# VHH binders against UV-B-induced protein At3g17800, chloroplastic, part 33

Target 1, 346 residues: UV-B-induced protein At3g17800, chloroplastic, of Arabidopsis thaliana (Mouse-ear cress) (q9lvj0)
Amino acid sequence: ASSASNDASSGSSPKPIAPLQLQSPAGQFLSQILVSHPHLVPAAVEQQLEQLQTDRDSQGQNKDSASVPGTDIVLYRRIAELKENERRRTLEEILYALVVQKFMEANVSLVPSVSPSSDPSGRVDTWPTKVEKLERLHSPEMYEMIHNHLALILGSRMGDLNSVAQISKLRVGQVYAASVMYGYFLKRVDQRFQLEKTMKILPGGSDESKTSVEQAEGTATYQAAVSSHPEVGAFAGGVSAKGFGSEIKPSRLRSYVMSFDAETLQRYATIRSREAVGIIEKHTEALFGKPEIVITPEGTVDSSKDEQIKISFGGMKRLVLEAVTFGSFLWDVESHVDARYHFVLN
Below, E stands for the ipSAE of ESMFold2; O stands for the ipSAE of ESMFold2 at other seeds; V2 stands for 0.75 times the mean of E and O plus 0.25 times the DockQ between their complexes.

## First folded at step 19 (VHH; framework vhh_gefurulimab)

Design ad5 (from ac1 with Y106F; at its last look DockQ between E and O 0.81; V2 from the best seeds 0.74)
Fold by ESMFold2, look of step 19:
Structure ad5 (fold): chain B 346 residues (1-346), chain A 119 residues (1-119)
Amino acid sequence: as target 1 above (346 residues)
Amino acid sequence: EVQLVESGGGLVKPGGSLRLSCAASGFTFSDYAARWFRQAPGKEREFVSGITSGGSTTYADSVKGRFTISRDNAKNSLYLQMNSLRAEDTAVYYCATYRLTYLRQFEHWGQGTLVTVSS
């Protein structure tokens, strides 16, 4: 108990830049760079990935020597499992550091671990509720989907952000984690959508082998018409805007997603790596604590006794936007790391 | 690679004692709640005892006061100390683990170990 009190009362550490503390040697190194020179984190990560690859290659050579008679197979297996676990943890922490770095580049501070505040209302949302920076980080089509997601979560209180709710901490954490998963999915789909939309905006718009030439010609033609004949340009602009008002975004991300068959949708909804799933779970647990469960006298598992917290709807909106942004960044970061150290199964 | 392996079962006289063990591997055992279940021949599986990751224990009425559940997170092991055994305790005993995260739940089961209480 004295050791637990010392850990809880320690004020010698600076405020953490993120709720999850990195434990591996690589993670601790990257944490220092995140504080001092966040723009150098990508280069530091590259160095750490090179070391990780070297360690992986050397494990293949040790496997060969372990198959030689006289080697303790049990000891070899245990060492190999420890090394694999160390590499997995290191990779998870590299991914997390890169996500944190993207938040820092966007000048957005991550919400700290949720704890009771000295606020007279007892609310846990002591963090700033400005969300403009988070909203700007996504394509307009992706943001439309994020807004719908917020509407489903907040309901009629989308316009009454000062209202306060008493809600299960478990439920808030579940919404947060689900929102991270959703942001990951949205970014993955949005990247494909944006590429295909760019190919579709050219005049004549269906021959992909000619998209760059047709785009340049079509843009120049439209601008020339507007410049030369204001009345014609106003009509053309009015027709395109008015005639396609309901279809001004004909390749809206929602309709694009609805066009997927079930197999494609399932693939896009799946987090590709175990390491990325692990980071979502660890980050969410760092924010909200591990979910509390009890075992009933009947032997079933019950989570109904979890902690209740007080949070404004503005605070909830901030959490959800952060979660979606975290997932979006995680998709990019995972893809970047996989290109340098192949770890994604698919 | 996830494994739960029960051991310590066997033949015991009424009034005797046994200590069951469950060795966990392939996952972080300390994050999981753990439970013992048993299934007697011709009966449905029933709850025996459980222990949360934080150490809180629960017992079925039929074993309360006679059985003690414990865990050793450093050894990734779950234990059931069974005292004052009765013929009705004869069953295959299973260990099971449960974890809830903010994304999903995990449940793992062992293959069971036979306990026979007979004179």
Scores: ipSAE 0.709, ipTM 0.872, lowest interface PAE 0.8, mean pLDDT 79
Fold by ESMFold2 at other seeds, look of step 19:
Structure ad5 (fold): chain B 346 residues (1-346), chain A 119 residues (1-119)
Amino acid sequence: as target 1 above (346 residues)
Amino acid sequence: EVQLVESGGGLVKPGGSLRLSCAASGFTFSDYAARWFRQAPGKEREFVSGITSGGSTTYADSVKGRFTISRDNAKNSLYLQMNSLRAEDTAVYYCATYRLTYLRQFEHWGQGTLVTVSS
């Protein structure tokens, strides 16, 4: 009827809801709401975004007062830079809080910071087993790609989830961060894919007879013929898609992705905002610690003194699924916030 | 945007001292390892000294005991105290910083400051 978490069965001590601690005033406020009343986070975020907008509008007034003497101009520019940096940090933490809220909505606990444990095996992966929930959060086509990603990471040992490995903490963190980026990319592409698939499944047979603008086949076909070409080239010779589209068949998300030219693929693989990149870096560092480097006597940098950890293949699978889900949510959250408080530059 | 600016170079007699500074801006200096390199005319750039974000120091054998690297994270500054200078220390000295994250690595270089050790 219900599932118990390891947190409840392990003892009475509380655990943090997310590994990254929020430092800004807005972030600390949202952290309280996340703990006490998570359903109120969207309203609290809107309040904080309104404050950011007011602050940015006030900054525009100061920028127009550039008639101040040269030394005062340098001071005003320094103050403006500080305020912009504060707004950026605040926005980053708002985005992170929204991602955490999405995990709470899905009833999936984020993995806590990785540290040595008192587990008899010495394993770090004692976190809750909610893999089925994570797997079901994605479209079937997106999950097929996620499964292939897992197979590449775990190799042929994907079926040997009880085995424990001693591996570099740095490498696990790198895999985690790369998996977040991959989830972001997959969600971005999957949304496009699902839209295009839906447009081809609804050819306007009954809707065409109603002759509404979006439902009329003739009108939609005409506007598509004079508009930008879709990225799938399977129907390049078919200007008039008037019937059942048997020749337009991106049957899998992989095939759809492979239809992109290199420039388009690179654009979709790029994280759109500095804030989202910062979240990925800070969240991963909260989980695994900052990467440690040393400077050799020859003057080169070396990361070979990295900490080793014990983790099962099942624990690794759980981390990768969480990372992909985090990236997927980050795409949605970034898009949602950008629509209300414009910050994405490209 | 990102900037490393070296200063404190100049002409000094053998046996003398100089203190080099490197001012960092446009990034969070305290998260970075920092290194000094030097390049004499007609030679390849060589490592002089380095200091990690945690303060651990490393020195090339040729300068150990004579040079001292330090950092002041509150001032976003890196320093090189050079004592007992020799003619072979004549070079352009470069400040460089390095950071590794789980997504990428960053490396920044200054323009250099000339140190000349001569009578």
Scores: ipSAE 0.723, ipTM 0.874, lowest interface PAE 0.7, mean pLDDT 79
ESMFold2 (binder alone), look of step 19: mean pLDDT 89; pTM 0.894

Design ad6 (from ac1 with L103I; at its last look DockQ between E and O 0.63; V2 from the best seeds 0.73)
Fold by ESMFold2 at other seeds, look of step 19:
Structure ad6 (fold): chain B 346 residues (1-346), chain A 119 residues (1-119)
Amino acid sequence: as target 1 above (346 residues)
Amino acid sequence: EVQLVESGGGLVKPGGSLRLSCAASGFTFSDYAARWFRQAPGKEREFVSGITSGGSTTYADSVKGRFTISRDNAKNSLYLQMNSLRAEDTAVYYCATYRLTYIRQYEHWGQGTLVTVSS
């Protein structure tokens, strides 16, 4: 029985731990634990997942016991739809709480919601630009791919982090979201790569013994589409793409990814669950606000008019590294929860 | 299971009124912009009216002052009040929704409802 009201509450918190506010009863409970006793979040999540499983088993039992005579089948179906929506929201918020917990465990604060500038300089990036902890959270092979991703986004300005650009908020949010999805993909692939490396079953034998001849470039079609999205490449206006794209360092993980057939690559590039997609969308909207659109007199949707923001290249690097890390954590959290409460259908 | 179901179409005399409804299900309607389109036989589909998720409305010139778009997010419904109907308003009317996120665009279309304005 979902409420028709927005449930907009002004209960103020001086320092939110994450930009997305959790609204379900489970989410609010986990938010309290995240603040007071973050080390207990995994145990609290297990309790919430057990409740979800019990609720699902009970609903299956009612379906097996047939409908109640003399009652409206449409009413029962409507109630079931509402309960399923509540279960889905609860599951999304459990996943989000676990991702936030992993950031807290790593002693990395999530950047806060981007609000109208309170900084005298007008820049939105008031967060620290030091990124050493974020860089150390990933395997060496995964980090090489992350570094290449950053190089594509920032271009020649990788060393000019104090420089400031005025850029579309929509474009920054799209870069962030694409980077979350890329981190999810990278963790999925890296996890398989590390397992196969441990078992000595990597494709094509040992990387160091067979050939020293470099592989031809122009290969990872999906990764090029995701990371070379025109919106992403426009972040640093005036940057020459020809001057930096050809210097991408080859890596063992890159070679491993290029060994995938097209069907495997497509499968790995797909976010496995609707809940994970929903978290990415809600998190980015909490961070940047919903994209602004207008309906023209001709009836088309126009998103080209959106807020411009000032952001340093260091601020942008920090956002992208957080986004990739968020995606990487989301893969792990999704897999952990699926093992305990099956919801991924792939 | 995304669905948009239009209703309220029918035969009406010139100068009459008709109220179209579009019921949305399977998605969070309040996050979406919504639009009405129409298509007369042998013609291209044309824009009638739109309303953003924030409530801002837009009308095609041919219907300004005669048609009113509205939405009820609590009922997941979109409406088109059509007054002072003319023969040229005869068409199949379609409900459509649109949402932009930082990941993708979502667009859904209904099957349409026929409006006939004739003596």
Scores: ipSAE 0.765, ipTM 0.895, lowest interface PAE 0.6, mean pLDDT 80
Fold by ESMFold2, look of step 19:
Structure ad6 (fold): chain B 346 residues (1-346), chain A 119 residues (1-119)
Amino acid sequence: as target 1 above (346 residues)
Amino acid sequence: EVQLVESGGGLVKPGGSLRLSCAASGFTFSDYAARWFRQAPGKEREFVSGITSGGSTTYADSVKGRFTISRDNAKNSLYLQMNSLRAEDTAVYYCATYRLTYIRQYEHWGQGTLVTVSS
């Protein structure tokens, strides 16, 4: 199921607050509150989470009652499955609404669904290209990693943001999705990094001196870690993967990430919940449309049919920064909601 | 849990008809392309027919004009109407679904249903 009302609203109705239209009763309610009374969203979310918890507890009681004589076990199983699916959809939409709220509180509008515009250049990027608000939403160490990510995607064109490229819409959507996942990962590791940095300042003292051996060791360790942890290099490159090593600048967070063992990197590289994965998929499909596929006469699936769009490098930078910020907010929102309504599987 | 369950297979005489069904559960079937494949004994699995999420259909040359693929998204079901059956249509028929997202590809397969065409 996808919403058609988002596509129809342009020019005739108020602009939608986000590209993904929420369909559940809770999602529609939260969407209205986001526009009309955004200060009430936390209380509304709390109410919806309490209802989800009550519904889940009732389902557990109904499973116990399924052994009562005269019950149809097949019917109760089907009803329980339907209710679980409804709770999952509701939870996804609550999480999405909270991410949208974080953008609103930061005074950053989400870009609308990508569509042709009346701009004489033919560009799809009609949104503002100033990105200072997005840049300030991240710790300095996290932003260093984001800047390197941008350099890998844009290459030498980071200094030529008015230039326009013609690129497949599928490719732009893939870059956006990879950037969301990267932002989720970066926020997860940055939170740990910032906490450990603060703890090293507290009463255990700090090392006030540094030696040239430590400076040289840090550089050698960085080079060795990059060469011995290809997953870190691939993560930093995302969907691009081109220009690894030569485009990556040293950063303190990068060094921290390279200190993780393989099990920790694997765990942190994983989106924790299926609900978060679903949000990323639905959000990107709302922005870029579902990827086009055809079934060939040989029976294979083919996504090479190419809808091309024109987008400036400044527009692309804006999309990538939004995507990383979306992923960062998604990590925070997922963690916040999990504390109140446990759904994340370890 | 993700499942694709085929049904409707059986024994039929040449020239006869069968209607295969595939019931999907545990995922949003309407977002997926769906395909029928078949595998005769000693042969490689081969494509029979496909239908996109938007309803566009594709048929292998060997079945075009005799088989009709359809879907009912409200019932999470895929169908294959098989008419004018021939001995060479004897095979295990598999339901498969495919979805591409901006994150990953999803592919699901059923366990198959046997169709036997013989006198």
Scores: ipSAE 0.763, ipTM 0.892, lowest interface PAE 0.6, mean pLDDT 80
ESMFold2 (binder alone), look of step 19: mean pLDDT 89; pTM 0.897

## First folded at step 21 (VHH; framework vhh_gefurulimab)

Design ae1 (from ac1 with T52N; at its last look DockQ between E and O 0.67; V2 from the best seeds 0.72)
Fold by ESMFold2 at other seeds, look of step 21:
Structure ae1 (fold): chain B 346 residues (1-346), chain A 119 residues (1-119)
Amino acid sequence: as target 1 above (346 residues)
Amino acid sequence: EVQLVESGGGLVKPGGSLRLSCAASGFTFSDYAARWFRQAPGKEREFVSGINSGGSTTYADSVKGRFTISRDNAKNSLYLQMNSLRAEDTAVYYCATYRLTYLRQYEHWGQGTLVTVSS
């Protein structure tokens, strides 16, 4: 009944739940539901995926259309490409919304965009350093690998976690993105590992082998070969694959990964969909800003003159754990959506 | 599909002018830095000019004051205005784009357009 300013007030949602703001109509709708009625997100996503499927099916019918005049085929092709691009953007945002939903269900707040510090210490890490919820979201075997990843990045806590480092923002963002990819990889291999363990238990196990087995866990070289780098497969390939069939019942995930041949490791280290790659890139750019580059007078690209930030080792640990968890959730979300709306490359 | 297509090359007399264009498709051009390179017969490819996504420009010393780089993100296009052309400007001119993300680098190259400066 009031002289309503509904246009302005209804469009304001000043409580960002994630650093990346969604732009598509579906993304904006899901963002509102994430805030207002998060328990309804799965149903809302199902509705949006149904609409995407219908749109894709109708586009397939248009490709079966009879020949049209030459000028009209150029227009039809351009329209089809625009619709395909819109569907891809919408799908990316649906996937992102589902990852955000999983963080909300775990009662873990995503770190906000890193901005110039107003804190007297100059630190950018205003987020909590207690991480027990994040640590408990992963299987014990997966967490062992995550712990080794953290040790590689933090140097076995060379300093106290309250210690502060001044570090390149570009480097932090790269570590974050690599940690997302590592979490994606770890979840993928952990699911296979857990399934194989369950199948051994369901058939009643096997106790035939008396072969002694020495685990390679203690070598730093194995750790480096499967670490946070995107190109992780070659060291683990081929040579030790025979150890995979060991009858040792509690098997560490590291030993399992080291038993894969190089081709399998490469396949598992690769992000399956273009949409997942896009999500990682957009999310990290929302967190850290686009990487800064300068074109030198010699024509080369210089990225070494990027912003420096101050961050505690505890803050860095929190970022890395979030990144690994994000990657793990992304694998799950990608897999579940692909079962309902096929988009993963074949 | 990703494409960079150069055009506007040709034969011109010393002191003349040409304007090169590069049309981008299959990627978000506005997110990329863009550069012109050239390669003369028997020589290594060399930098001519660059423009970052924010519009800042860089020029090789040999072309400063004679060449002007520009971009039109609405048309997904990169331009090089070449004035006061000299014989040493004869080369195949290449359009290139570059983007750094936290995951990887993206670099795209065109096929080139021939510029010949002679009488």
Scores: ipSAE 0.737, ipTM 0.872, lowest interface PAE 0.6, mean pLDDT 80
Fold by ESMFold2, look of step 21:
Formats: sequence, structure tokens, C-alpha cells
Structure ae1 (fold): chain B 346 residues (1-346), chain A 119 residues (1-119)
Amino acid sequence: as target 1 above (346 residues)
Amino acid sequence: EVQLVESGGGLVKPGGSLRLSCAASGFTFSDYAARWFRQAPGKEREFVSGINSGGSTTYADSVKGRFTISRDNAKNSLYLQMNSLRAEDTAVYYCATYRLTYLRQYEHWGQGTLVTVSS
């Protein structure tokens, strides 16, 4: 969000509402509305999507004009490429604004950019560790999966939230990004699960006790599918190959996921649009800074000069819950926008 | 479509100079580190020079002091100024880019341009 007046009041202080600052004309407009009149964001978004559709339609007509003799086709192709890049950036920022709006509606403040604290301990987590609002945003079945995800990441320290660890900032950012991917995946499968549950079409029947018996048969296939896809690599980095099978408590959604064939699981573990991938990357870079790399004298890339940070386990839990919630909202927002302005490639 | 296109290669006498260019398209070049590699006939591809997104440069020992890497983010272009060329600099020169994000790493390679240093 840009530094502007809160309610058109002169001389007000700047107040960022999200770590990623939007830079396109549409993004700056939506950032202002997010601050001043957040309930109007959906209508503003529809206006911006109509503009994008108009721009895409006029670009098709210019393509026909470029085929006319005497037209500089190199110039027209360059103009078309620039406009496509602008439309992609605008669409990314619309999606981000909608995700931010969902956090605002839930009365959950996004964590600000991670920076050194003035706290004598050197701890970076200045954000609240109370997570009740975040936990309530998910179906009971989805929450069971989120709890297991937290247990995998935090390990034995689930009950020791005041303890502090020193950990790579790069690794924290990777865990955050993987948790966004996981939330996106969970929301996608949870929507299917809730629909099939309502229609009584669930695999393994309606009895809760039956689903626990069936879950073991799908675990190896799920882990292989998750590990083999590049977009899922960050997902697997936050969740070990044995995490789903060894210390995770049974749940109806877990059993449902285990019922998927490998093709379905691979498809659901894949982020559908480039724009959604771009938002995750830009949002995490706004939170943690761009990962630093060094080109070695041998010509290889080296990221080992990564900053170490101190963070409490409660602070880490808050980050992971936000990341999962961000991914869940991103799935909804992406689906909503695609229905109104088709952009999903697959 | 992601593309890296090298140009500026050719035949030059020992002691001469060439300037290689690499034009990038289909991605945000300014976010990437960029590197030059080369491959002589019958040899493995080897590192020549690199430049980070922040402008820090690295050179292989064999070219240090003779080659200069630079970039122009406004033109989406990478350059290699090659001076005091020697016969052992004869190779196909490749442009490559690299970016690390919290989700994944991205790596792109060009087609190559031939540099021949001979009398």
C-alpha cells in the first residue's frame, strides 16, 4: 500500500497494509481503496478486469492491422509484447489486492517485512503470536491438516512457543512459500471434499472410522508426485517425505487426499497460473528480501551467505498459519478472477 | 517465450578484440544474475564471467584483466568485452541467466555464438 491519506484527511501518516507495494496504476488505485473503503474493492476490481478485457480485445484488432502491407510488423510485435507484460503485472496486482482484502475482512493484519528488532534479544518477530482468528478461517477438516503441517515444521516445540531459535532467513522464507503452496493445495482439495461430502459421494463411505483404514495405501504415491514437480518442490521442502505417514494423526481430509490417483494429485499440487506463482514470489520477497546469491570463481551460484535470524516458535507458528491462509485465499481469488477474466493456462 | 540470443561472434586475429551481446526476452532480466560460458571443441563447457543483479562481477582466472562483463537492464542485454584475444579463447560462447526465489530457481541458456581466434 502507498503512503496516502487514511480517509482523505490532510497530513495523515503513511500506513502500509501489506508488505508488497503495488506499482501499476491499477495496483496503486486498489491500494488506496483498500485503505479508504475496503468494502468497495470488489467493485473496483471488476472495473479493472473490464479494462483488461478491453485492452486484450483491442490488441487482437491491432494484430490484424499489422498484417496490412506497409506496416512495420517488428514495431507492432514489440508494442504487443509490452502491453502483454503490463496486463500480466496488472492482473498479478489485482489478485494480490483481493488476497489482502480477504485478510482485512477477517480482521487479520499481515505480518510486516521482517527486519532486525530493537528487542534486546535480537528476535525479529514483532507480530502477535495469538492465532485464533487465523485458525477459525478454515473448515474443521482443513484445520486438522494445517495442525499436522505445523507439527511437522515445529516438531517437539509445538507446546514451547516462547522458545527462540536461530535459523536461516532463506529457510524461513522457503518454509513460508511452501506453506503458501500447501494452503493453496488444501483449499483446492477441501472445496472438492466439502462438495462431495454434501452430496454423499466421498470415497470409503460416510463413516469416519473407515477412512483411517484406507489412508496408508496412497502415501507413497502422494510423496512421489509432490517431489517430482518443480512448483511442488518448495511444498516438499516444508513437509518431509515421511511427514504424512509417520507422525501425522488421521483425518477425513487426509484419507480423502490419499484416495487420489497420481495424476489428480500432481494436478492439484500445481499452481494453475503464472500470476499466482508471481504473487507468492513477490510477497515472500517483500517479507524476507530477495535471496542473495554470489557467483563463485568456479562459475557456480552460492546462497550460503544467508542471514541468520532469531525467531520464537510462536512467531514461526504465526508465519506458517498466515502463509497457509494466504494460499487458501489465493486459490479462491484466482478462481474468482478466472471466472470473470479467463487467464489460467491449464 | 523465454529467449537468450547471443551475437557479436566472429573471426579475429590474436591480440584483437570482440564485443559479445546477449539479448533477453520473455522474463524480467533485471531480477537475474547473468553469466557467460564457453565451450571449445572437444572440451566441457566452462565459466567465463558473471554479473549479479546488483552489479557484482566475477571472472574466471583465464580471462581476468582481458574480459569485461556488463549489463544494461533497460535494454535487457548482457555484454562481454573481450580484449587481447588468444587462440585458446576460441569457443562457442553462451549466455545464461539465474534467479533464486523462495519457491524455485530459474535458469535459462542461449544458443551460443562462435568466436574464432586465428591468424
Scores: ipSAE 0.741, ipTM 0.873, lowest interface PAE 0.6, mean pLDDT 80
ESMFold2 (binder alone), look of step 21: mean pLDDT 90; pTM 0.908

Design ae2 (from ac1 with T52Q; at its last look DockQ between E and O 0.72; V2 from the best seeds 0.72)
Fold by ESMFold2, look of step 21:
Structure ae2 (fold): chain B 346 residues (1-346), chain A 119 residues (1-119)
Amino acid sequence: as target 1 above (346 residues)
Amino acid sequence: EVQLVESGGGLVKPGGSLRLSCAASGFTFSDYAARWFRQAPGKEREFVSGIQSGGSTTYADSVKGRFTISRDNAKNSLYLQMNSLRAEDTAVYYCATYRLTYLRQYEHWGQGTLVTVSS
């Protein structure tokens, strides 16, 4: 009873590498590899994906057999649902392990779960405020967009990072999740932008197709597109008051995004897989706790009352940069895994 | 893939009892708050009872003391025990689930089950 029945390290517990604890057998295995031999995680993931493919191939054969007359249809459907749930959980945790590995390769520690602080100031942000590593992980064009995102969130206090504010924990979590979504979106569009830029250079003299004149309404179109996404729009309404510093600076990537029609922009802003959405939700809940709701006597759901936390604007900047980086890595990891085990909607 | 299926409705005499069930599938029921609503013919849908994922309950005044909401997360099921039934309890009863995450809210509704309280 002093040790778990399957504990390979009976007297040792690994330090938490990330706030979300993995629950599936594959996730628990990958968590051990992340701690003990992180360089082996890609190979371990490949083995897990091969097993998932084998299981899916055998499930297709089983489903065909179970469809014949005389088979217990209710039992078959229940078993198939359970296997699908297990497969989805396994994929989510593979994706998460790979994102965590990317942070380890970048020598960036993930922020731990937010908890009450023993710090005399009462601040919850115990993590480093120096963010140079996070800023260097992105293309220059993507970084310009990230800087604009930070300016919208922090406003004039971009240069006053020592200030401390008392802010709803729910709103900070929403900002974090929205910033993960934004990083995912930015990486997706940046990859297309970088490829098209390289193709113009490789084919040669397409410089005359490049125009230096932008339409006067380009910034308004981008702001409308950002406001149309409920995750990003909710933060803009909840954390930053509009004012000086809320205008978005022009950039080459921003201009590229402004050239998209509404349908293309909506498609690119959508997370491609349920598994990626699930990770974003579980990771942010591991950081900030599950959002609290109450059922009122009238039967409505109320989330307006929640815990307040004290955080510096430097701490907030660190959270947002991590969130954007997490989303950027998630896009790459999702694409990598999908190429080996197809699971995304698009 | 997401389903909420109510059952247990039927015809019952005033003063009688019924137990409604709601079977959830296609999502992790234990993460959700759950509610029962009802809609009588020609009337607006109204709240009956709710239960948090952690078990805390809420009741409309009209059913308090007569109805008991419960859940069994291992069976992905929500229940409503209805005692001392009255004619005004006649309605279609709906199961609903709700979850708030940092990205979005999720709300699911069942198709309803008819409860008729009549002599």
Scores: ipSAE 0.730, ipTM 0.869, lowest interface PAE 0.6, mean pLDDT 80
Fold by ESMFold2 at other seeds, look of step 21:
Structure ae2 (fold): chain B 346 residues (1-346), chain A 119 residues (1-119)
Amino acid sequence: as target 1 above (346 residues)
Amino acid sequence: EVQLVESGGGLVKPGGSLRLSCAASGFTFSDYAARWFRQAPGKEREFVSGIQSGGSTTYADSVKGRFTISRDNAKNSLYLQMNSLRAEDTAVYYCATYRLTYLRQYEHWGQGTLVTVSS
């Protein structure tokens, strides 16, 4: 039997809607609404962000005022740090709840925690292999990149999804986390790519931009939104527009990405907020458990002791597609919340 | 924001005892493994002791039985109790923390505290 404290659970708990359990007051509140009244989540999030803003504004006024004099300076600094950490955790959980909501809106259940199965086969993949819902959530150009990502992970076995492999749980978790980062990156880049495609359809100057192949070859491109020697008019992504000008009607996101210099690619591959990094880490740990490490007698850290799991290639594909989708949703959710409550690094 | 601050170093006679502390801030210390290292003048830095997040400990052979590592996660603090000190224990002592996630490794180092065993 489950016991209540400041919240309650029934004796036989329903399956959780997501592997990560939310612990902050805001997170627990949002978890309840996600299950019972998901249509109210946007309004509930707005209320929680307003509270977070009020709390941060109070902290800012304390910083403007001199801290109280005397022997308490260490205590006030410690309390301020604890409140900042609490706000960060609350924000992470708000963001996570919104990602979970997007999966619910898409009618896609998140994979439960990966544990040894009671199935006779010993496989951990108890989830459906069919992935059509996940595949339809992405633009055609983004899906092309996702397909290439799957091919790198699965190799020739993309057509033989019933095969089973025994593989390190640590490596599967690392692939999952990397795939979340990749989905975040892809959505970030695809969003600019789609905007640039839309702008090229507009009649003013767009046709001249399409015909400037020679000029695009001679022009250096950088991350600035407007950095063009060629007269092209307004557009949202400078380096992307220049890369596409060399080809007849660019339609592949891969070519767009390959046009980035190394600094641009590194910036786009970076998760913008520490809160988003924390979500990826905590979500992946909820799925696979914390990575196991040992301190050797020489003082080095060893992670070679690792659990092996059995998983089908179809199960792996489902896992990777969920991870990429999670990252894509995380980009959208981070951007949406940042517009309401600024927290993202520039 | 991330900081490790060692303290408790000083001058001690051979056979004496000293307790080092390391105060952690700016991260969730309880999620990290923690280690003490030391570096004597002209020598390479060497491992002294480690303690995992769950409390499991490891010691270098040269200090086993004389040093005890411990942690207090509520105070975000790591400790090294050093007993039966020898001249060979003279060094700058550093605390370090380590965490592995599925995305990356996190490693933090303190600036060190000097321990001198003489007389």
Scores: ipSAE 0.712, ipTM 0.859, lowest interface PAE 0.6, mean pLDDT 79
ESMFold2 (binder alone), look of step 21: mean pLDDT 90; pTM 0.906

